# VH-VL binders against Uncharacterized protein At4g17700: the designs that were tried, part 21

Target 1, 164 residues: Uncharacterized protein At4g17700, of Arabidopsis thaliana (Mouse-ear cress) (o23610)
Amino acid sequence: MEEYEFLVRVREAGGFDIEHLMDTKPSSCVIGCREFDNNDDYNAHIVLFARMGIHKYNMIQGTNLQLSCVEKYNYRSPRVYSAFYITLIAKDPDACNSLVTFQTRVVEEGFNMTKLSCNIARPKPGPQENAALPRHSVDLEPVDVFYKGSLPEWPPEDAFNDNI
Short names: E, the ipSAE of ESMFold2; O, the ipSAE of OpenDDE; V2, 0.75 times the mean of E and O plus 0.25 times the DockQ between their complexes.

## First folded at step 7 (VH-VL; framework fv_lutikizumab)

Design q05 (from p01 with light chain T56E N93K; at its last look DockQ between E and O 0.47; V2 from the best seeds 0.00; counts 0 for: pae E 3.5 > 2)
Fold by ESMFold2, look of step 7:
Structure q05 (fold): chain C 164 residues (1-164), chain A 118 residues (1-118), chain B 107 residues (1-107)
Amino acid sequence: as target 1 above (164 residues)
Amino acid sequence: EVQLVESGGGVVQPGRSLRLSCSASGFTFSDYAMSWVRQAPGKGLEWVAYISYDGSNTYYPDSVKGRFTISRDNSKNTLFLQMDSLRPEDTGVYFCAREWDYEWFDYWGQGTPVTVSS
Amino acid sequence: DIQMTQSPSSLSASVGDRVTITCRASQGIYDYLTWYQQTPGKAPKLLIYDASNLQEGVPSRFSGSGSGTDYTFTISSLQPEDIATYYCQQYYKLPYTFGQGTKLQIT
């Protein structure tokens, strides 16, 4: 199966839930997949991207969802960008701290987070799966070595134009 | 500034051939997939060819498959479209377009006109 | 092949009006949809990708929405420079296919 044909199958699955496809992934394919359990450390960039998605959703919908944990992500990194499909658990204080499975897609253009955009930020469609026990703390601090150059700040409310 | 400049269009009779060129500048050409898209007079847009960043993959719609060949020379920052066995329905303006690898066309050239008529 | 159908084929509106153009795919395309603007005699220009994301440098009066098979392009307050033909395009599967276009004129 060529990489393009596999990419179409990933798209048919919606991009976020692709575990059932990974047995058929061609060796030439640049799609990666990571799932987390209770003992895993998060990559600092993934936590930032998860928070970007939640912030965008909160800003648009007037909600106050809070990141609880990251369940998994997959990514595709062709030569000019990386796209991250992140599945996370958010807590909704306005619904008695209920847990919401949430999906976000973040695109990184260039290197060192030169340009970030978030183009999907939503509760997972269909019946929600409850992950009441957090997999890892989300209060991890970024590693200083990753911010040696230009450090990102938490974006201002108006910074979430999907291309800027 | 990203620039794409098409050339090689003209008037030809049915059954003849043309080769279009697209000169790229302002970006690392060898990092990007490229496509050709055409527009018949007064009509909409039709995609006609795709080539991957290294030239290893090409795709065509059925309307041109077997007659058109897309190619690239990354050392010269140039994209090509060889159009053989031209038909009157191939008449239109041909644009080269930069792709985000099987996704959208973020930059387009100004186009080169092709007229296939007797 | 995925058929893309735009509505309306043409429309006229006044400066300051809200303009809405719709695009329907013959099957679900999972938000793999772009909107292009083409000024007469010029190349198309990317406005919106992934159904709702504005390309760099595109004014915020342009927006996109929708899901599944039904997508909408909106100009919140029409400006004189927005006279153009607008196209949707799906990139979910090859062959890429475009809507037939919507010609927008200002009265």
Scores: ipSAE 0.339, ipTM 0.701, lowest interface PAE 3.5, mean pLDDT 83
Fold by OpenDDE, look of step 7:
Structure q05 (fold): chain C 164 residues (1-164), chain A 118 residues (1-118), chain B 107 residues (1-107)
Amino acid sequence: as target 1 above (164 residues)
Amino acid sequence: EVQLVESGGGVVQPGRSLRLSCSASGFTFSDYAMSWVRQAPGKGLEWVAYISYDGSNTYYPDSVKGRFTISRDNSKNTLFLQMDSLRPEDTGVYFCAREWDYEWFDYWGQGTPVTVSS
Amino acid sequence: DIQMTQSPSSLSASVGDRVTITCRASQGIYDYLTWYQQTPGKAPKLLIYDASNLQEGVPSRFSGSGSGTDYTFTISSLQPEDIATYYCQQYYKLPYTFGQGTKLQIT
C-alpha cells in the first residue's frame, strides 16, 4: 500500500480507531498506536493534552468533565508536527459521575510544545458503550510541576488574529 | 522569513523540455514536503506534483504523470520540476509550495511562467 | 478524483458587507479543506485550513465552516484589500483538487 493510501484509510477511520489498519502500514508512515502505559515517560504529555481537550470542551459547552483515565492514543508525527489522537474516559460530576468516552486531537508544532492546537474535543460519536471502569487513575505526578496547575481560560478563536 | 523563489520558466515549443527550480530559505527545507501547483492563464489552480521531505515518495496527477518529475536537493534547499513532452495545456504560472505533510500549502512562491506554444 | 465546486464564480460587494462563498465536494472530505486567497499577480495565500482553522496572521474577519461535502467561507466585513480570487482545496485524497475559484470585487 502506498503511503498516501494508508493515510486516507486512517483519515476515513477518523484517526482514533485505526488499530485494524496497522498491519498494512507502510514503513514510511510515521503513524503509531499506543496503549496508555503509566510507566511511559511520555504519558505526562499525553495526560496534559487530554486535559487540554477536556478543558476546551468544558469551556465551549459549559460542562465540567473531568479526566478519569487515558485509554489509548494514536499519533502521526511527521517532521514538522505531531498529532495525537487521544481516547480517554471522562467523568461528569454533574451527571452522577457518569463516564463518557472522550476523543481529542492535539497537534504539537515545534519542539517542547511551542505551539499546541486542539481541533477535536468531543464525546466519542456513536453508541456510547458503557465506558468501562477506569483501569487506572490518572497519576499527575509524572507531569512537570509547570503543568500541574489549572489550565488557563481558553482563548476565544479570534484572540490571536489580526484585525488589520 | 519563509521564502520560495521559482525560476526556470520560459517559452518553449511543444514536445520540448523545461526544468524549473525553487529555492527555499527561512526554514529547514529537509523537514517539509513540497509541491508544485500551476495556474493556466485566467484559470484556477492545479496541483501537479508532490515530493516527501526526503524524496522517497512522489505523486502526480494523471495530467502530468509520466511527463513531469519532481525532485529535490536538500543540501541546496532546492526543489525541481523536470517537465518533458510539454504541451500547450501545460502553459501557466508554476508555483512551488511548502506542504504541511499531505495537507495544506502554507507558503507559496511568486511563481515562474511557462509558455508552451508553436 | 474529487471535484470541488465553488459558488458563486464571481461576486461584487460593498465595503463592510458580509461575503459568503460555498464549496461543495463530490464526496465527503472530512474537513480536509483549505481556503486560499490570491490577489492579482500574486501567489496564493493560505487563509483557512482544516475547514475552520484560521491561519496565523490572517484577519479574524475571515472564517470557514462546514462539514461533509459542504463548506462555507465567510468574510464578515469586506475590506478593500480583500479584492482577490478565493479558492477552496481538498487534501483528503490525491490528487489534490481545487475549486474553480471565486472572483471577488468591490463596488
Scores: ipSAE 0.852, ipTM 0.949, lowest interface PAE 0.6, mean pLDDT 92
ESMFold2 (binder alone), look of step 7: mean pLDDT 93; pTM 0.933

Design q06 (from p01 with heavy chain S52K, light chain Q55E; at its last look DockQ between E and O 0.54; V2 from the best seeds 0.00; counts 0 for: pae E 3.5 > 2)
Fold by OpenDDE, look of step 7:
Structure q06 (fold): chain C 164 residues (1-164), chain A 118 residues (1-118), chain B 107 residues (1-107)
Amino acid sequence: as target 1 above (164 residues)
Amino acid sequence: EVQLVESGGGVVQPGRSLRLSCSASGFTFSDYAMSWVRQAPGKGLEWVAYIKYDGSNTYYPDSVKGRFTISRDNSKNTLFLQMDSLRPEDTGVYFCAREWDYEWFDYWGQGTPVTVSS
Amino acid sequence: DIQMTQSPSSLSASVGDRVTITCRASQGIYDYLTWYQQTPGKAPKLLIYDASNLETGVPSRFSGSGSGTDYTFTISSLQPEDIATYYCQQYYNLPYTFGQGTKLQIT
């Protein structure tokens, strides 16, 4: 399979549920699927990105969803950027803490989050399967203290794009 | 500042060859996929070639496949387009474009004109 | 190949007007769509990527929307400097394909 053909398959799947495609992944494709593991040092960033997605959604929709747990995330990391497709469980305190499967795509460009974009932030489309009980509470301890606390107001899109 | 500067365009007869160059600066050239996109006079845009950041993969549309060859020298920050067996329909401005990996073109050169005529 | 059909092919509007350009793909392209602006004699300029994301430095009067096969490019308030030809492009699959362009003029 050609590299671009595999990417088309990934795109058709929406980027989030692509586990079934991974057996056909060309070696040249830097795409991976990971289950969320609290012991992974990189999870702090994933949690941050998850929170950013939820925050964006809340700002746009006027909701107050809260991150319950991260289930899984996929990544595509060509040399120039890393895209993360995060599937998470959010709880809605305005709806008796009902759980909802949430999807967000976050793109990190450059090193050390010089440019961060979130272009997908929504409840998972389709029949809402009863969100499974959170396997793990999100532990924010691994997150840098700089990112702890409440997120600020969602900035304009150009605020995250600082390329000249 | 990202800069792409095309060169090598000119007037050639049908069946002849031409080699275009694109000099890149202002970014790590070896990290980016690159493409050539052309525009016939008074017409729209047509993608003509793709090359991966390390040159390991190249792709072409059927319109130029077998005639055009995209290549790059990352040590010189230069992109190339070898055009063989040129046809009148190949006439147009050829743009070098920086590409996000199999995605959009975020920077374009000013283009170099190619005219194929008898 | 995926065909991209833009409409209209040409458009004339007044300064301050809302301008809308549409692009239809021959199949679903899952928001893998870009909008470019090309002023006469210049290279194309990226405006919108992923159907609705505004490129850095692009004025906020530009926007993109849509899903599936149908996408829309909008200028909320047309400015004199917006005289250009606009192109949509899909990057869902190879070969990359562009719309035929929309030439925008100001009356």
Scores: ipSAE 0.856, ipTM 0.949, lowest interface PAE 0.6, mean pLDDT 91
Fold by ESMFold2, look of step 7:
Structure q06 (fold): chain C 164 residues (1-164), chain A 118 residues (1-118), chain B 107 residues (1-107)
Amino acid sequence: as target 1 above (164 residues)
Amino acid sequence: EVQLVESGGGVVQPGRSLRLSCSASGFTFSDYAMSWVRQAPGKGLEWVAYIKYDGSNTYYPDSVKGRFTISRDNSKNTLFLQMDSLRPEDTGVYFCAREWDYEWFDYWGQGTPVTVSS
Amino acid sequence: DIQMTQSPSSLSASVGDRVTITCRASQGIYDYLTWYQQTPGKAPKLLIYDASNLETGVPSRFSGSGSGTDYTFTISSLQPEDIATYYCQQYYNLPYTFGQGTKLQIT
């Protein structure tokens, strides 16, 4: 199929749940998927991106969701950017520590996180199911401690205000 | 520093041909998909052609399909639009636009006018 | 093809007013929507992508919202330099299609 036709199908699925499409992916599409099980180590960048989404949601909604684990992500990397669609489990202390399946989209422009933006940050639409209790918590991973001081700066909305 | 400069517009009679050029600078041209978008006098915008960064895929709306051909020369940082069998309805300003790979147009040229009339 | 319908087609407002323009798609477009500003005699300028994200250097008085088929563009406090025609564009599927435009004038 043509590249844009596959992309439309990815978009119809919302970008987060695309595993069922991957056997029809044209070779020209740069799209990958990773799923994590209970004994996988996370890449440091994915934990950072997951935390960005949760922090943005918490700031907008006045909540205190906490990252519990990352279930999976998909990425799309055309030549000028990478977009990451991350599905994670968050814990809500204000709702009796209930677990929430949460989705976030983070776009990386340039090399080594030179500019990051978070475009989607929300509880997964549709029916929520109880998430399995994670055997590993990303809140306790040494990588989280290492990256606390390396969160990317939010892109300023009014950078170089002289342009107004 | 990103700059797109269109040229080759003019006045032509119906049924004739015209070739537009767009010169790109200030970015790595061969990394970006490109499009042509037109605007009839006093009217809105209409997308008319797309080309992938390496030229391997092109797309057109039905209004111009079979008459217009988009192409690129990545060694010269130049985008082209060959317009054949021109009609009065093709009259307008033609913009070249840089694309985020099947997404929005983040930089536009200033446009080149095309008039098709007797 | 996905039709994009903007409302209103034109409007006038005073400096400082809140201005709202709507854009309706003929089918769901999953936030694959962009807003452009075209001042008279100039090329279009990208303001907002992914329905709600401001492009770099765009003043914070501009905002976008909505989902599904219904999207909204807002200027929170109209300024004299905002006189322009505004276009929405879907990029969910080819052909890319634009709304017919909304001409904004200052009284």
Scores: ipSAE 0.363, ipTM 0.707, lowest interface PAE 3.5, mean pLDDT 83
ESMFold2 (binder alone), look of step 7: mean pLDDT 93; pTM 0.934

## First folded at step 8 (VH-VL; framework fv_lutikizumab)

Design r01 (from q06 with light chain N93K; at its last look DockQ between E and O 0.46; V2 from the best seeds 0.00; counts 0 for: pae E 4.5 > 2)
Fold by OpenDDE, look of step 8:
Structure r01 (fold): chain C 164 residues (1-164), chain A 118 residues (1-118), chain B 107 residues (1-107)
Amino acid sequence: as target 1 above (164 residues)
Amino acid sequence: EVQLVESGGGVVQPGRSLRLSCSASGFTFSDYAMSWVRQAPGKGLEWVAYIKYDGSNTYYPDSVKGRFTISRDNSKNTLFLQMDSLRPEDTGVYFCAREWDYEWFDYWGQGTPVTVSS
Amino acid sequence: DIQMTQSPSSLSASVGDRVTITCRASQGIYDYLTWYQQTPGKAPKLLIYDASNLETGVPSRFSGSGSGTDYTFTISSLQPEDIATYYCQQYYKLPYTFGQGTKLQIT
């Protein structure tokens, strides 16, 4: 399979559920999948990105979803940027702590998170399956202080397009 | 500042060859895929070639496949387009464009004109 | 190949007017759409990517929307400097294909 053809298949799948494609991935494609279980440690930046997605959604929708756990994430990381497709479970305190599968895409340009964007932040489309209570809680200690405590206002989208 | 400067355009007869160059500056050239896009006089834009950041992959539309060859010299920050067996329909302004890895073109050169006529 | 049908081919409007350009793909392109501006004698300029994302430095009067096969480019308040030809482009799959362009003039 050609590199661009594989990319098309990934795009057709929406980027989040692409595990079934990985057996046909060309070696030249810098695309990967990671699933988390109770024995896995979360990557600190993935947790940060997950929280960023939740925060964006909350600001826009007026909700108060809380990150419960990260189920999986996919990434596409060409040399110029890294895109993360994160599937997470969020808890809705306004709905009796019901769980919702949430998807967010975060793009990192440069190093040290100097340029971040989030263009997807939403509950997973389709029928929401009641996810079992997460057995692996997210450790918030590695998360940036920015996401600890009260939620700040979401900055304008263009604020992340410039080197601050 | 990102800069792309095309050169090598000119007037040639059908069946002849021409080699275009694009000099890149203001960014790490070797990190970006590059493309050539052309524009016939008074017409729209047509993609004509893609090359991966390391040159390991190239793609062409059927309109130029087998006749055009895209290449790059990352040590010189230069992109090339070798055009063989030129046809009158190849006439147009040729732009080099920085590509966001199989996505959009975020920077374009000013273009170099190519005229194929008998 | 994916055909991109852009409309209208030409448009005249007054300063301050709302301008709308449409682009229809022959198949779903999953928001992998770009809008470019090309002023006379100049190279194309990126305005919008991923159907609705405004490129850095581009004025907020420019916007994009749509999904599936149908996409729209909008200038909320036309300015004199917006005289140009606008192109949509899909990058869902190769070959990349462009719309025919919309030549925008100010009356």
Scores: ipSAE 0.859, ipTM 0.951, lowest interface PAE 0.5, mean pLDDT 91
Fold by ESMFold2, look of step 8:
Structure r01 (fold): chain C 164 residues (1-164), chain A 118 residues (1-118), chain B 107 residues (1-107)
Amino acid sequence: as target 1 above (164 residues)
Amino acid sequence: EVQLVESGGGVVQPGRSLRLSCSASGFTFSDYAMSWVRQAPGKGLEWVAYIKYDGSNTYYPDSVKGRFTISRDNSKNTLFLQMDSLRPEDTGVYFCAREWDYEWFDYWGQGTPVTVSS
Amino acid sequence: DIQMTQSPSSLSASVGDRVTITCRASQGIYDYLTWYQQTPGKAPKLLIYDASNLETGVPSRFSGSGSGTDYTFTISSLQPEDIATYYCQQYYKLPYTFGQGTKLQIT
């Protein structure tokens, strides 16, 4: 399958739930997946990106969702940017600590650039499968505090196709 | 900063060929996919060719497939469009555009006019 | 091919007015949509990508919204320099396709 044709299938699936497609991924395609369980440590930047999505949603919707854990992410890292499709579990203290499966898309521009944008931040549409089961929880912290530090170097573009 | 300059447009008869060039500067040309987009006089925009950053993949709409060939020389920061078997319907301004690998066009050239008439 | 239909085809408004342009796709495009501005005699300029994200250096009076097949571009307070033709473009599938354009004029 050509890289472009695979990308269209990823886009049709919405970018977040693509595990069923990965058996057909061409070797030239720079798309990877990572799933977390209770024993996994999170990648250094995924917590930041998850919090960015929750923060954006809270500010727009007037909510107080808190990050409970990160369930998985998919990423696409062509030569000049990286896009992360993150599925996480949020907790709503104002609704008796109910759990919500939540989706966010974060884009990092340039390999050493500190420009980040969040374009999708929402509760997962449709059935909330397994949203009630907590995973490895992450202590929430403000995004502003994190930005005062330096980000680590990103891996080369090709490395992302082998991370998952 | 980012500069895209098209050249090679002109007036040609139907059935003839024309080769367009786009000179790129102000960015690392070999990192970006590129496209050609055309605009008929007083009309909207039509995408006509795509090429991947390393030249390994090209795509065309049916309207030009088999007649147009996109290519690039990354050592000279130059994009090309070879247009064969030209038709009056190919008349328009041809823009060179930089893109985020199958995503969107973030910078455009000023265009080069092509007129196909007898 | 995915057909993109803009409405209206032309529009006149006064400085300071709120202007809205719509773009309808013939099928769902999952927010893979851009808005371009083309001023007379110039090349198109990217304003908005991913349906709602402003390109660097684009004034905040420009915004985009929508989902599925229906997308909206808004200028919150029209300025004289905004006279242009505006195009939507889907990049969900090749071939990339553009709306027919909306010509915006100042009354």
Scores: ipSAE 0.261, ipTM 0.681, lowest interface PAE 4.5, mean pLDDT 82
ESMFold2 (binder alone), look of step 8: mean pLDDT 93; pTM 0.931

Design r02 (from q06 with heavy chain N57R P61A; at its last look DockQ between E and O 0.39; V2 from the best seeds 0.00; counts 0 for: pae E 3.4 > 2)
Fold by ESMFold2, look of step 8:
Structure r02 (fold): chain C 164 residues (1-164), chain A 118 residues (1-118), chain B 107 residues (1-107)
Amino acid sequence: as target 1 above (164 residues)
Amino acid sequence: EVQLVESGGGVVQPGRSLRLSCSASGFTFSDYAMSWVRQAPGKGLEWVAYIKYDGSRTYYADSVKGRFTISRDNSKNTLFLQMDSLRPEDTGVYFCAREWDYEWFDYWGQGTPVTVSS
Amino acid sequence: DIQMTQSPSSLSASVGDRVTITCRASQGIYDYLTWYQQTPGKAPKLLIYDASNLETGVPSRFSGSGSGTDYTFTISSLQPEDIATYYCQQYYNLPYTFGQGTKLQIT
């Protein structure tokens, strides 16, 4: 099938739950999926993106959700940007530490500079199934500043100290 | 600074041909998909054609399919629109636009006017 | 094809006013929506992508919101330089389609 036709199917599914589509993906599409289990290390970028989504939601809704773990993400990486659809578990301290499945979309752009934007940050629609307690520690540097409706530029490439 | 400069517009009779060019500068042209978008006098915007960054895929609006051909020369940083069998409804200002590969248009040229009339 | 309907077609407001323009898609477009500004005699300029994200250098008085089929564009405090025609555009699917435009005037 054409690249754009597969892309429309991904978009129709909302971008977050696309594993069932992947066996029909054209070879020319740059779309991938990653699912984490108990022994996986998180990519540093994905943890940052997850925290950015949670922070944006907290700012808008006046909540205090905290990242517990990342369940999976999907991405599309054409030449000039990458878009990430992240499914994560957040904890709500104000609701007796209840767990919420949460979705965020983050776009990374800029070839020798990092620019980041987040336009989806929400509890997963439909009935929530609480996840088990976090499988991995999340101990990367928090993002200190968010703006309503806007996010700051992506930090320099070595901001996570994972590549110096 | 990103710049897109269209040229090749003019007044032409119905049934004739015209070739538009768009010169790109200030960015790596071969990394970006490009589109042509037109605007009839006093009217809104209409997407016309798309070309992928390497030229491997093209798409057209139904109103121009079979008559217009989008192409690019990445060695010369130039986008083209060959317009054959022109009709009066093709009249308008034609913009070239840089896009994020099936996404939004982040930079536009100033446009080149095309008039198709008897 | 996905039809995009803007409302209103024209709008008059005073400097300092809050201005709201709506855009409705004929089907869900999953936030794949852009807002452009076009001043007379000029090319369109990108203001907002992904329904709600401001492009670099766009003043914070501009914002976008909405989901599904219904999207809004807001200028929180109208300035004289904001006189233009505003277009929404969906990029969910080909062909890309635009709203018919909203002409904004200062009273």
Scores: ipSAE 0.355, ipTM 0.706, lowest interface PAE 3.4, mean pLDDT 83
Fold by OpenDDE, look of step 8:
Structure r02 (fold): chain C 164 residues (1-164), chain A 118 residues (1-118), chain B 107 residues (1-107)
Amino acid sequence: as target 1 above (164 residues)
Amino acid sequence: EVQLVESGGGVVQPGRSLRLSCSASGFTFSDYAMSWVRQAPGKGLEWVAYIKYDGSRTYYADSVKGRFTISRDNSKNTLFLQMDSLRPEDTGVYFCAREWDYEWFDYWGQGTPVTVSS
Amino acid sequence: DIQMTQSPSSLSASVGDRVTITCRASQGIYDYLTWYQQTPGKAPKLLIYDASNLETGVPSRFSGSGSGTDYTFTISSLQPEDIATYYCQQYYNLPYTFGQGTKLQIT
């Protein structure tokens, strides 16, 4: 399969649920998938990105969703950027701590998170299946102290396009 | 500052060959895929060819397959388009564009004009 | 190949007007759409990518929206410097294809 053909299939799948495509992934495509279970440690940056997505959604929608756990993430990492497709479970304290499957896409340009963008931050489309109670809570200890606190107000959308 | 400068355009007769060059600066050339896009006089934009950052993959529009060859020299920060068996319909301004790896074109050169006429 | 149908082909409006350009794909392109601006005698300039993301340095009066097959480019308040031809482009699949362009003039 050609690179672009595989990418088309990934795109058709929406980018988040692509596990079924990975057996046909060309070696030249820098795409990966990871699922988390109770025995897996979250990457600190994935947790940060997940929180960023939740925060963006909360700011826009006026909600107070809280990150419960990360189920999985996919990434595409060509040389020029890294895109992370994160599927997470969020708790809604305003709805009796109901769980909602949440999707967010975060793009990192450069190194050391010098430029981050979040263009997808939403509940997963379709029927919301009551996710089972997360058995693996997010451990924030591995995350830098700087990111353990509350996130600031979400800047305008155009602010993420500028070099900070 | 990202800069792309095309050169090598000119007037040629049908069936002849021409080699275009695009000099890149202001970024790590070897990290980016590149494309050629052309524009016939008074017409819209037409994608011509793609080359991966390391040259390991190339793709062409059907209109130029078998006639055009895209290549690059990363040591010289230069993109090339070898155009063989030129046709009048190949007439237009040829732009080199930096590509976001099978995504959009974020930077374009000023273009170099190619005229194929008897 | 994915066909991109852009409309209108030409448009004349006054300074301060809201301008809308549409682009329809022959199939779903999942927001893999770009809008470019090309001023006379110059190279195309990226304005919007992924259907609605404004490129750095682009004025906020430019915006994009849409989904599936139908996408819209909008200038909220037309300025004299916006005289140009605008193009949509899909990058969902190869070959990349562009709309026919919309030539925008100011009355």
Scores: ipSAE 0.841, ipTM 0.934, lowest interface PAE 0.6, mean pLDDT 91
ESMFold2 (binder alone), look of step 8: mean pLDDT 93; pTM 0.930

